Miniprotein binders against Mucin-6 (MUC6). Designs and how they scored, part 117

Target 1, 185 residues: Mucin-6 (MUC6), of Homo sapiens (Human) (q6w4x9r395to579)
Amino acid sequence: GHCSLEGGSFVTTFDARPYRFHGTCTYILLQSPQLPEDGALMAVYDKSGVSHSETSLVAVVYLSRQDKIVISQDEVVTNNGEAKWLPYKTRNITVFRQTSTHLQMATSFGLELVVQLRPIFQAYVTVGPQFRGQTRGLCGNFNGDTTDDFTTSMGIAEGTASLFVDSWRAGNCPAALERETDPCS
Below, E stands for the ipSAE of ESMFold2; O stands for the ipSAE of OpenDDE; V2 stands for 0.75 times the mean of E and O plus 0.25 times the DockQ between their complexes.

## First folded at step 22 (miniprotein)

Design cm17 (from bm10 with E42S E43K; at its last look DockQ between E and O 0.87; V2 from the best seeds 0.85)
Fold by ESMFold2, look of step 22:
Structure cm17 (fold): chain B 185 residues (1-185), chain A 85 residues (1-85)
Amino acid sequence: as target 1 above (185 residues)
Amino acid sequence: SMKRIRVWIIVEGDPEKILEASDKIYEIAEELGVEVFVYIRSKDGKLTVVIWVEGDEEKVKEFVERVREILKELGAKVEVEEEEL
């Protein structure tokens, strides 16, 4: 299964359902019992331009009982808050430079993350077949059916991306819109 | 340097009701200067709210105390798991 986070907040789910959203928050990208120790993958989005509706990916976070690996737009990789030299290896995770512009997080549990650092910060998530029907989050449920990929964190299937994406917020999301008021008088 | 800890607050109860308190939980986190994630997890067919918090030991412990009071008022059952960084 393949899930992609590209360009101006475009997502393609494990079931190949494309959508776009506009938000500045941390979201649950992937949850699954196949991820050890309550693992989850999160995506961080922020403003990317002068338009209020322009948002883009700025970091990807892998969180578990043992690790909090952050791969960010500033090209710094941390685990549990400490910057790490690449290649960086734990018991079951290796983070390394795949190319001059791409980093890869490879794991022993069937998750692979490839992050394009330049020219645009993008992410590509690959999961093995053992994940089929056992995923939740912005990447969908990987059950071969696009009609329920917009399932919320409460298990409700939505017809539009906005309610689905908002349900997967995992962080505090301050107002992203600033309004300049002309006093008129 | 001060000691940093990480706490997982696992909340059993109605997730919608618990998440209605998330604005207050985030306000407490900002006041105390701790990092917080609040999200729903499915485990063994049951939806559970997870509140993950990390930061200075004193501030995290105050955060946990204040959040436990909020959750107790909502009738939620809470398990707290602390990890030293």
Scores: ipSAE 0.832, ipTM 0.916, lowest interface PAE 0.7, mean pLDDT 87
Fold by OpenDDE base, look of step 22:
Structure cm17 (fold): chain B 185 residues (1-185), chain A 85 residues (1-85)
Amino acid sequence: as target 1 above (185 residues)
Amino acid sequence: SMKRIRVWIIVEGDPEKILEASDKIYEIAEELGVEVFVYIRSKDGKLTVVIWVEGDEEKVKEFVERVREILKELGAKVEVEEEEL
């Protein structure tokens, strides 16, 4: 399954459902029992301009019992608040520079993250087949059905992205705004 | 220097009611200068609310105590796990 966060406000789920939202807090991208140690992948959005529609991804966070790995738009990688030199390795996670503009977080448990740093901070999440039907968050449920991707954190299917996205917030933030547009535009 | 700690507060109960109290939780976090995440997860087939908090030990402990009081009033079951950083 491939999930993408592109263009500052566009998301494509594991089931290839595209949607757009404007929010300015931290959201759960991926929860799954397949992630060890209560792991979760999160996305941090912030204002990129003066209007409500000017929002962008500014960091990705992997949170577990032992780690809080943050990859920020400033190319700073931290774990538990401490800056780390690349390549950085934990017991089951490696963060390294893939290219001059891309960082990668590789794991031993079937999660891969690629972060594009420039010109736009973007993220690409890949999960193995073992995650099928067992994912939750903004990246959807990876069950091959796009119609139920907007399932909230409480298990309710929503018809709009805004309520769906808001249900996955992990911080204090205002309600998200949605706009149905092509994420490739 | 003061220790930094991370605390996981796992809350069982009505997630909607717990999330309604999240504003107060965030206010406490801001007051105490600790970092906090509050989110829902599915655990063992049940929905739980996770309150993740990190900061100076003294501040985090105060945060936990104040949050416990809020959650107690809601009738929620609370499990707390600490980790030193």
Scores: ipSAE 0.867, ipTM 0.938, lowest interface PAE 0.5, mean pLDDT 94
ESMFold2 (binder alone), look of step 22: mean pLDDT 86; pTM 0.860

Design cm18 (from bm10 with E16D K46R; at its last look DockQ between E and O 0.88; V2 from the best seeds 0.84)
Fold by ESMFold2, look of step 22:
Structure cm18 (fold): chain B 185 residues (1-185), chain A 85 residues (1-85)
Amino acid sequence: as target 1 above (185 residues)
Amino acid sequence: SMKRIRVWIIVEGDPDKILEASDKIYEIAEELGVEVFVYIREEDGRLTVVIWVEGDEEKVKEFVERVREILKELGAKVEVEEEEL
């Protein structure tokens, strides 16, 4: 299965459902029992420099009981807050430079992340077939049915991307709805 | 601070009610200068709220105590697991 996070805050789910949202927050991109040690993949979005209503991906975070690997648009890779030289290896994760503009995080548990650093920060998530029907988050549920890919963190299928995306917030998001400047989407 | 710790707070209870407190939880985190994530996870067919917090040991322990009081007032059951970084 393939999930992509591309410029303009576009997402394409594991079931190939595209959507766009406007949000300045950290979101759950992928949860699955197939990720060891309570692993989750998260995406960090912030305002883009062109339009006030536009947001863009600024970092991807892999979080587990042992690791907090951050790959950010400033091209620095950290684990648990410490900058790491590439290639960087743990027991089951390897982060390495794939090309001059792309980094790859490969794992032994069927998750692969490719990050395009330039010209625009983008991310591409690939999961093996063992994840089928076993995912939650912004990348959808990977069940072959696009009609329920907007399933919220409470397990409710929504008809709009904004309600779905808002339910997957995982970080501190200032009261944007009170000011109506950057609503969740 | 010379020691950083990470704490996982696993919360059982009504996720909607627990998430209503998330703004206060984030306010406490900002006050204390600790990093926090609050999100829902599915485990064994049920939904739980995870509060992940990391930072200086003294500040994280204060965060945990204050958040535990909020969650107690909501009737939630809390499991806490600490890791030294």
Scores: ipSAE 0.818, ipTM 0.907, lowest interface PAE 0.8, mean pLDDT 87
Fold by OpenDDE base, look of step 22:
Structure cm18 (fold): chain B 185 residues (1-185), chain A 85 residues (1-85)
Amino acid sequence: as target 1 above (185 residues)
Amino acid sequence: SMKRIRVWIIVEGDPDKILEASDKIYEIAEELGVEVFVYIREEDGRLTVVIWVEGDEEKVKEFVERVREILKELGAKVEVEEEEL
């Protein structure tokens, strides 16, 4: 499954459902029992301009019992608040520079993250087949059905992205704004 | 120097009621200068609320105590796990 966060406010789920939102807090991208140690992947959005529609991804966070790995738009990588030199390796996670503009977080448990630093901070999440039907968050449920991707954190299917996205917030932030737009257009 | 700690507060109860109290939780976090995440997790078919907090030990401990009181009033079951950073 491939999930993408592109163009500052566009998301494509594991099931290839595209949607758009504008939010300025941290959201759960991916939760799964397949992630060890209560792992979760999160996305941090912030204002990129003066209007409500000017929002962008500014960091990606992997949170577990042992780690809090943050990859930020300024190319700083931290774990548990400490800056780390690349390549950085934990027990089951490696963060390294893939290209001059891309960082990669590789794991031993079937999660891959590629972060494009320039010109726009973007993220690409890949999960193995073992994650099928076992994912939650903004990236959807990876069950091959796009119609139920907007399932909230409480298990309620929503018809619009705004309530769906808001349900996955992990911080204090205003309500998200939605525009149903194809990120590839 | 004060050591930093991370605490996981696992909350069992009505997630709606717990999340309704999240504003107060965030206010406490801001007041104390600690980093906090509040989110829902599904475990064994049940929804739990996770409160993740990190910061200076004394501040985090104060945060935990204040949050415990809030959750107690809601009748929620609370488990706390502490890790030293």
Scores: ipSAE 0.847, ipTM 0.931, lowest interface PAE 0.5, mean pLDDT 94
ESMFold2 (binder alone), look of step 22: mean pLDDT 86; pTM 0.855

Design cm19 (from bm10 with E54T; at its last look DockQ between E and O 0.91; V2 from the best seeds 0.82)
Fold by OpenDDE base, look of step 22:
Structure cm19 (fold): chain B 185 residues (1-185), chain A 85 residues (1-85)
Amino acid sequence: as target 1 above (185 residues)
Amino acid sequence: SMKRIRVWIIVEGDPEKILEASDKIYEIAEELGVEVFVYIREEDGKLTVVIWVTGDEEKVKEFVERVREILKELGAKVEVEEEEL
């Protein structure tokens, strides 16, 4: 499954459902029993301009019982608040520079993250087949059905992205704004 | 220098009611200068609320105590795990 966060406010779920939102806080991208140690992947959005529609991804966070790995738009990688030199390796996670513009977080448990640093900070999440039907968050549930991707954290299916996205907030956030637009447009 | 700690607060109860109280939780976090995440986790069909907090030990402990009081009033069960950073 492939989930993408592109163009500052566009998301494509594991089931290939595209949507758009505008929010300025931290959201759960991916939760799954397949992630060890209560792991969760989160996305941090912030204002990129003066209008409510000017929002962008500014960091990706992997949170577990042992780690808080942050990859920020400033190319700074931290774990538990400490800056780390690349390549950085834990017991089951490696963060390294893939290209001059891309960082990669590789794991031993079927999660891969590629972060494009410039010109736009973007993220690409890949999960193995073992994650099928066992994911939740902004990236959806990876069950091959796009119609139920907007399932809230409470397990309620929503018809619009705004309430769906808001349900996955992990911080103090204002209400999200939605536009169902092709992320490639 | 002051010790830094991370605390996981696992909350069992009505997740909706707990999340309704999240504004107060965030206010406390801001006041105390600690970093906090509040989110729902699902395991085997059961929903729990996770409160993740990190910062200076003294501030985090104060945060935990104040949050415990809020959660107690909601009738929630609370499990707390601490880790030294």
Scores: ipSAE 0.822, ipTM 0.923, lowest interface PAE 0.5, mean pLDDT 94
Fold by ESMFold2, look of step 22:
Formats: structure tokens, C-alpha cells, sequence
Structure cm19 (fold): chain B 185 residues (1-185), chain A 85 residues (1-85)
């Protein structure tokens, strides 16, 4: 399964449902029982455009019992607040420079994250087949059906991206702004 | 020397009511200078609220005590799990 965060504000879910939103917050991107040690993947958005309301992706965060790994647009990787030189390895996770413009977080539990640092900060989340039907968050539920990918943190299917995105906020922040969600049908 | 710790507060109860209290939880975090996330997790078909907090040990412990009182007034059941960083 593939989920992408592109163009600063565009998301494509594991079930290939595209949408766009703007909001200044940290959001739950992926939760799953397949992630060990209560792991979760989060995305951080901040103001980016000439418009006062436009935002874009500025960091991706992996949380677990032992780790808080942050990959940010300033090209610094931290764990638990401490900057790390690459390649950086824990028991189950390796973060390394894939190319001059891309970093990769590879794991032994079926999660892979590729981050494009330049020219635009973008993220690509790949999960193995064991995750099918067992994901929650901005990347959707990975059940093969795009009609319920906007399922909120309370388990309610919504018709708008903004209500769905707002439910996945993990910080104290304003409501998301609804934008065009399907530029490619 | 003050050390950093991480605490996971696992909250059972009405998630909607618990999230309505999140403004006060964030206010306490700001006062104490601790980093906090509040979000919903699903376990075995049941929704729980997680409050993740990290910071200076003394401040995190004060945060936990104050938040536990708020959650008790809402009728919520809480489990607290600590990690040293």
C-alpha cells in the first residue's frame, strides 16, 4: 500500500483517494496494530504560501515507546530531540540518505518512509500487505474502497476532507481549510 | 540534574467528553513547558484517548497529577505508563 504527501498540501491515501487540505497542526498519518510498541506516524504542517491560509508539509514524525524520530524540512533528523548523523540505526529502524535529495526510513515491520527534501518537502509511505484493513489516519483505512477513506478518529465516514482531517489532529491548532480534493478524477 | 521522561496516559471513557477537555490539558502543558499530543487510538474495537507527554521529570509528573484529576471528574479510567529517555 502507498500513501503520498505531495505538493505541500496534497494527499493520496492507501486506497488511491486524493485530497487537499490546509491546516497548521500535527496530524495522525498512520496508526496500525502492525506497528510495534504503540507506533504511529504523524505529519506536521505549517504556513507556506503567499496566501495567509496556505500550508504545507514541514516534517514527518515516527512515535513509539522508545523513539520520536523527526525528519524535517531543515534536513535534520532527530530522535527524542537529539540530532543524529546518517545512517542512523535503532533495533528495527534505519534512517539513511537515499540520494542527495531523498532520505529513507526503512523498518523490519513493513513500514517504509521516503522523504524528498528538495525542491519540495514531500513524503511517501509504503506499507506491506499485513497492513491491509488495519490502518487509520490521514492515509485512510487501506480496505480497497475509496468511499470510506475519510473515516474519522471516531470511526465515522465523512463526505469532506476537512472534517476527516480535523478529527486526526494531535495538537492544539485551528480547523483545517477544505480545498480541491480530486484534481485527477 | 533534571532528566527527561515520557508518559503515556491511556484514557478509557467517552472520547468526545475527554477531547472537549483537551483545551485545558493543552493549557496545563503550556504552563509547565511540556510537549503533549492528544489523540484517539483504537484497540480491540474500543476507542481510547492517548495523552502523550514528554519533558522534564518534575514537570511531567505535575502534568500527570493535574490531568488525572480532570479525567477523574469526567468519570474516566486512566492508566499511566512511564519511560525514561
Amino acid sequence: as target 1 above (185 residues)
Amino acid sequence: SMKRIRVWIIVEGDPEKILEASDKIYEIAEELGVEVFVYIREEDGKLTVVIWVTGDEEKVKEFVERVREILKELGAKVEVEEEEL
Scores: ipSAE 0.759, ipTM 0.887, lowest interface PAE 1.0, mean pLDDT 87
ESMFold2 (binder alone), look of step 22: mean pLDDT 82; pTM 0.806

Design cm2 (from bm10 with F37Y; at its last look DockQ between E and O 0.88; V2 from the best seeds 0.85)
Fold by OpenDDE base, look of step 22:
Structure cm2 (fold): chain B 185 residues (1-185), chain A 85 residues (1-85)
Amino acid sequence: as target 1 above (185 residues)
Amino acid sequence: SMKRIRVWIIVEGDPEKILEASDKIYEIAEELGVEVYVYIREEDGKLTVVIWVEGDEEKVKEFVERVREILKELGAKVEVEEEEL
């Protein structure tokens, strides 16, 4: 499954459902029992301009019992609040520079993250087949059905992105705005 | 120097009611200068609310105590796990 966060406000789920939202807090991208140690992948969005529609991804966070790995738009990588030199390796996670503009977080448990730093901070999440039907968050449920991707954190299917996205917030933020747009258009 | 700690507060109860109280939780976090995340997890069909908090030991401990009181009033079951950073 491939999930993408592109163009500052566009998301494509594991089931290839595209949507757009404008929010300015931290959201759960991916939860799964397949992630060890209560792992979760989160996305941090912030204002990129003066209007409500000017929002962008500014960091990606992997949170577990043992680690809090943050990859930020300024190319700083931290774990548990400490800056780390690349390549950085934990027990089951490696963060390294893939290209001059891309960082990669590789794991032993079937999660891959590629972060494009420039010109726009973007993220690409890949999960193995073992994650099928076992994912939750903004990246959807990876069950091959796009119609139920907007399932909230409480298990309720929503018809709009705004309520769906808001249900996955992990911080204090205002309500998200939605504009259902194909990111490839 | 003061130690930094991470605390996981696992909350069992009505997730909706717990999340309604999240504004207060965030206010406390801001007041104390600690980093906090509040989100729902699902395990085997059961929903729990996780409150993740990190910061200076004394501040985190104060946060935990204040949050416990809020959750107690809601009748929620609370488990706390602490890790030293």
Scores: ipSAE 0.868, ipTM 0.938, lowest interface PAE 0.5, mean pLDDT 94
Fold by ESMFold2, look of step 22:
Structure cm2 (fold): chain B 185 residues (1-185), chain A 85 residues (1-85)
Amino acid sequence: as target 1 above (185 residues)
Amino acid sequence: SMKRIRVWIIVEGDPEKILEASDKIYEIAEELGVEVYVYIREEDGKLTVVIWVEGDEEKVKEFVERVREILKELGAKVEVEEEEL
């Protein structure tokens, strides 16, 4: 299964459902019982344009009981707040420079993350077949059906990306006062 | 106050009701200067709210105490797991 975060604000789910959103927040990309030690993958978005409503991807975070690995647009990789030299290896995770512009996080549990650092910060999430039907988050539920990929954190299928995306917020987010973030704008 | 810790607060109760308190939880985190995530996780078919917090030991402990009081008023049950970084 493949999920992509491209162009700063575009997402394509594991079931190939495309959408776009804007929001200054940290969001849950992927949760699954297949991720060890309560692991989750998160995406951080921040303001990127002239308008308050324009945001883009600035970091990807892998969080578990043992690790908080952050890969950010400043090209620094940290674990638990400490900068790490690449290649960086834990017992089940390896982060390394794939090319001059791409980093890769490989794992023994079927998750792969490739991050393009330049010219645009982008992320590509790949999960093995054992994740089928067992994912939650912005990357969808990986059940082969695009009609319910906009399932909220409460398990409600929505028809619009905005309600779905807002439900997956994990961090402190400014209220959308005066204007709402439109994923299609 | 030089020591940094990480705490996982696992909250059992009505997730919608618990998430209504998120703004207050984030306000406390900002006041104390600690980093926080609040999100829903599914465990064994049950939705659980997770509050992850990291920062200065004394500030994180104050955060946890104040958040436990909020959650107690909502009738929620909490498990707290502390990790030293």
Scores: ipSAE 0.823, ipTM 0.912, lowest interface PAE 0.7, mean pLDDT 87
ESMFold2 (binder alone), look of step 22: mean pLDDT 86; pTM 0.860

Design cm20 (from bm10 with L85Y; at its last look DockQ between E and O 0.72; V2 from the best seeds 0.80)
Fold by ESMFold2, look of step 22:
Structure cm20 (fold): chain B 185 residues (1-185), chain A 85 residues (1-85)
Amino acid sequence: as target 1 above (185 residues)
Amino acid sequence: SMKRIRVWIIVEGDPEKILEASDKIYEIAEELGVEVFVYIREEDGKLTVVIWVEGDEEKVKEFVERVREILKELGAKVEVEEEEY
């Protein structure tokens, strides 16, 4: 299964459903019981231009009980707040430079993340077949049916990307807080 | 120089009601200078709200105390798991 996060806040789910959204927050990209130690993958988006519709990916975070690996557009990789020299390896995770413009996080539990650093910050998530039907988040549920890929964090299938994406917010979002309180939105 | 800790606050109750407090939780986090994630997770077919917080030990403990009071007022069941690193 493949999920992509490309410029202009475009996402393609594990079931190949494309969508775009507007948001400046941290979002749950992937949750699954297949990720050890309560693991989750999160995506951080920020304003990238002069309008609300111009948001872009600025970091990807892998969070578990053991690790908080941050890969950001400033090209510094951290785990639990410590900058790491690449290649960086734990028992089940390896982060390394794939090319001059791409970093890769490979794991023993069927998750692979490739991050493009330049010319724009993008991410590509690959999960093994054991994840089928067992994912939640912005990458969808990986069940072969695109009609319910917009399933919210409450388990409700939505018809619009905006409600679906908003349900997956996971971080402090000053722009999102302003958006929620803006009566003209 | 001060020790940094990480706390997982696992919250059971009505997720919609608990998430209505998220703005206050984020405000407390900003005031104390701690990093926070608040999100819904599914465990064994049941939805729970996770509040993950990391920062200076004294600030994180104050965050946890203040957030516990908010959650208690909402009638939520709270489990706190502390980690050092």
Scores: ipSAE 0.803, ipTM 0.902, lowest interface PAE 0.8, mean pLDDT 86
Fold by OpenDDE base, look of step 22:
Structure cm20 (fold): chain B 185 residues (1-185), chain A 85 residues (1-85)
Amino acid sequence: as target 1 above (185 residues)
Amino acid sequence: SMKRIRVWIIVEGDPEKILEASDKIYEIAEELGVEVFVYIREEDGKLTVVIWVEGDEEKVKEFVERVREILKELGAKVEVEEEEY
């Protein structure tokens, strides 16, 4: 499964459903029993301009019982608040520079994250087949059905992205704005 | 210098009611200068609310106590796990 966060406000789920939202909060991107130690991948969005529609991804956070790994748009990588030199390796996670513009977080448990730093901060999440039907968050449920991707954190199916996205907030944030568009168009 | 700690607060109860109280939780976090995440986790069909908090030990402990009181009033069950790093 491939999930992408592109263009500052576009998301494509594991099931290849594209949508757009404008929010300035931290959201649950991926939860799964397949992530060890209560792991969760989060996306941090902030204002990138003066209008409400000018929002962008500014950081990705992997949170578990043991780690809080933050990859930020300024290329700083931290774990548990401490800046780390790359390549950085934990027990089951490695963060390294893939290219001059890309960082990668590789794991032993079937999660891969690629972060494009320039010109736009973007993220690409890949999960193994063992995650099928067992994912939650903005990346959807990875069950091959796009029609139920907007299932809220409480298990309620939503028809629009706004309430769906808001349900996955992990911070104190204003309501998200939505416009369902194809990020590839 | 004061040591930093991380605390996981696992809350069982009505997630909607708990999330309704999240504004107060965030206010407390802001007041105390601690970092906090509040989100829902699902395990085996059961929904729980996770409150993740990190910061200076004394501030985090105060946060936990104040949040416990809020959650107690809601009738929620609370488990607290503390980690040092």
Scores: ipSAE 0.857, ipTM 0.933, lowest interface PAE 0.5, mean pLDDT 94
ESMFold2 (binder alone), look of step 22: mean pLDDT 81; pTM 0.792

Design cm21 (from bm10 with V50I; at its last look DockQ between E and O 0.92; V2 from the best seeds 0.85)
Fold by ESMFold2, look of step 22:
Structure cm21 (fold): chain B 185 residues (1-185), chain A 85 residues (1-85)
Amino acid sequence: as target 1 above (185 residues)
Amino acid sequence: SMKRIRVWIIVEGDPEKILEASDKIYEIAEELGVEVFVYIREEDGKLTVIIWVEGDEEKVKEFVERVREILKELGAKVEVEEEEL
């Protein structure tokens, strides 16, 4: 399964459902029992233009009981707040420079993350088949059905991307719906 | 170097009501200068609210104390797990 976070706040879920949203927050990208030690991927979005309604990805965070790995647009990789030289290895995670513009986080538990640092900060999430039907978050539920990929953190299927995305907030931020009102008003 | 700790606050109760208190939780975090995430996690078919906090030991412990009082007034059960950094 493949999930992508691309410029202009575009997301394509594990079931190939595309959507776009505008929000400034940290969001839950992926939760799954397949991620050890309460692991989760999170995506950080911030303003990327002159208007309040333009946002883009600025960091990806892998959080577990043992690690808080942050890959950010300033091209610094940290774990638990400490900057790390690449390649960086833990027991089950390796972060390394794939190319001059791409970093990769490889794991022993079927998660792979590729981050494009330049020209636009983008992220690509790949999960193995053991994740099928066992994911939650902005990347959807990976069940082969696009109609329920907008399932909220409360387990409710929504028809609107903004309500779905808003439910996955993990940080201090206004509701995405409020930030998507007409900026000229 | 000041001692830093990380705490996981695991909250059982009505997640919608608990999240309605998140503004107060974030206000306390800003006042104390600690980093916080508040989100829903699913465990064995049940939804729980996670409050993850990290920062200076004294400030994190004050954060946890104040947040526990808010959550107990909402009727929530609270479990706290501290980790050394």
Scores: ipSAE 0.801, ipTM 0.902, lowest interface PAE 0.8, mean pLDDT 87
Fold by OpenDDE base, look of step 22:
Structure cm21 (fold): chain B 185 residues (1-185), chain A 85 residues (1-85)
Amino acid sequence: as target 1 above (185 residues)
Amino acid sequence: SMKRIRVWIIVEGDPEKILEASDKIYEIAEELGVEVFVYIREEDGKLTVIIWVEGDEEKVKEFVERVREILKELGAKVEVEEEEL
């Protein structure tokens, strides 16, 4: 499954459902029992301009019992609040520079993250087949059905992205704004 | 120097009611200068609310105590796990 966060406010789920939102807090991208130690992947959005529609991804966070790995738009990588030199390796996670503009977080448990630093901070999440039907968050449920991707954190299917996205907030932020737009357009 | 700690507060109860109280939780976090995440986790069909908090030990402990009081009033069951950073 491939999930993408592109163009500052566009998301494509594991099931290839595209949607757009504008929010300025931290959201759960991916939760799964397949992630060890209560792991979760999160996305941090912030204002990129003066209007409500000017929002962008500014960091990606992997949170577990043992780690809090943050990859930020300024190319700083931290774990548990400490800056780390690349390549950085934990027990089951490696963060390294893939290209001059891309960082990669590789794991031993079937999660891959590629972060494009320039010109726009973007993220690409890949999960193995073992994650099928077992994912939750903004990246959807990876069950091959796009119609139920907007399932809230409480298990309620929503018809629009705004309530769906808001349900996955992990911080204090205003309500998300939505536009159903193809991120590839 | 004060040590930093991470605390997981695992909350069992009505997730909707707990999340309704999240504004107060965030206010406390801001006041105390600690980092906090509040989110729902589902396991085997059961929903729990996770309150993740990190910061200076004294501030985090104060945060936990204040949040416990809020959750107690909601009738929620609370489990706290602490890790030293």
Scores: ipSAE 0.860, ipTM 0.936, lowest interface PAE 0.5, mean pLDDT 94
ESMFold2 (binder alone), look of step 22: mean pLDDT 86; pTM 0.854

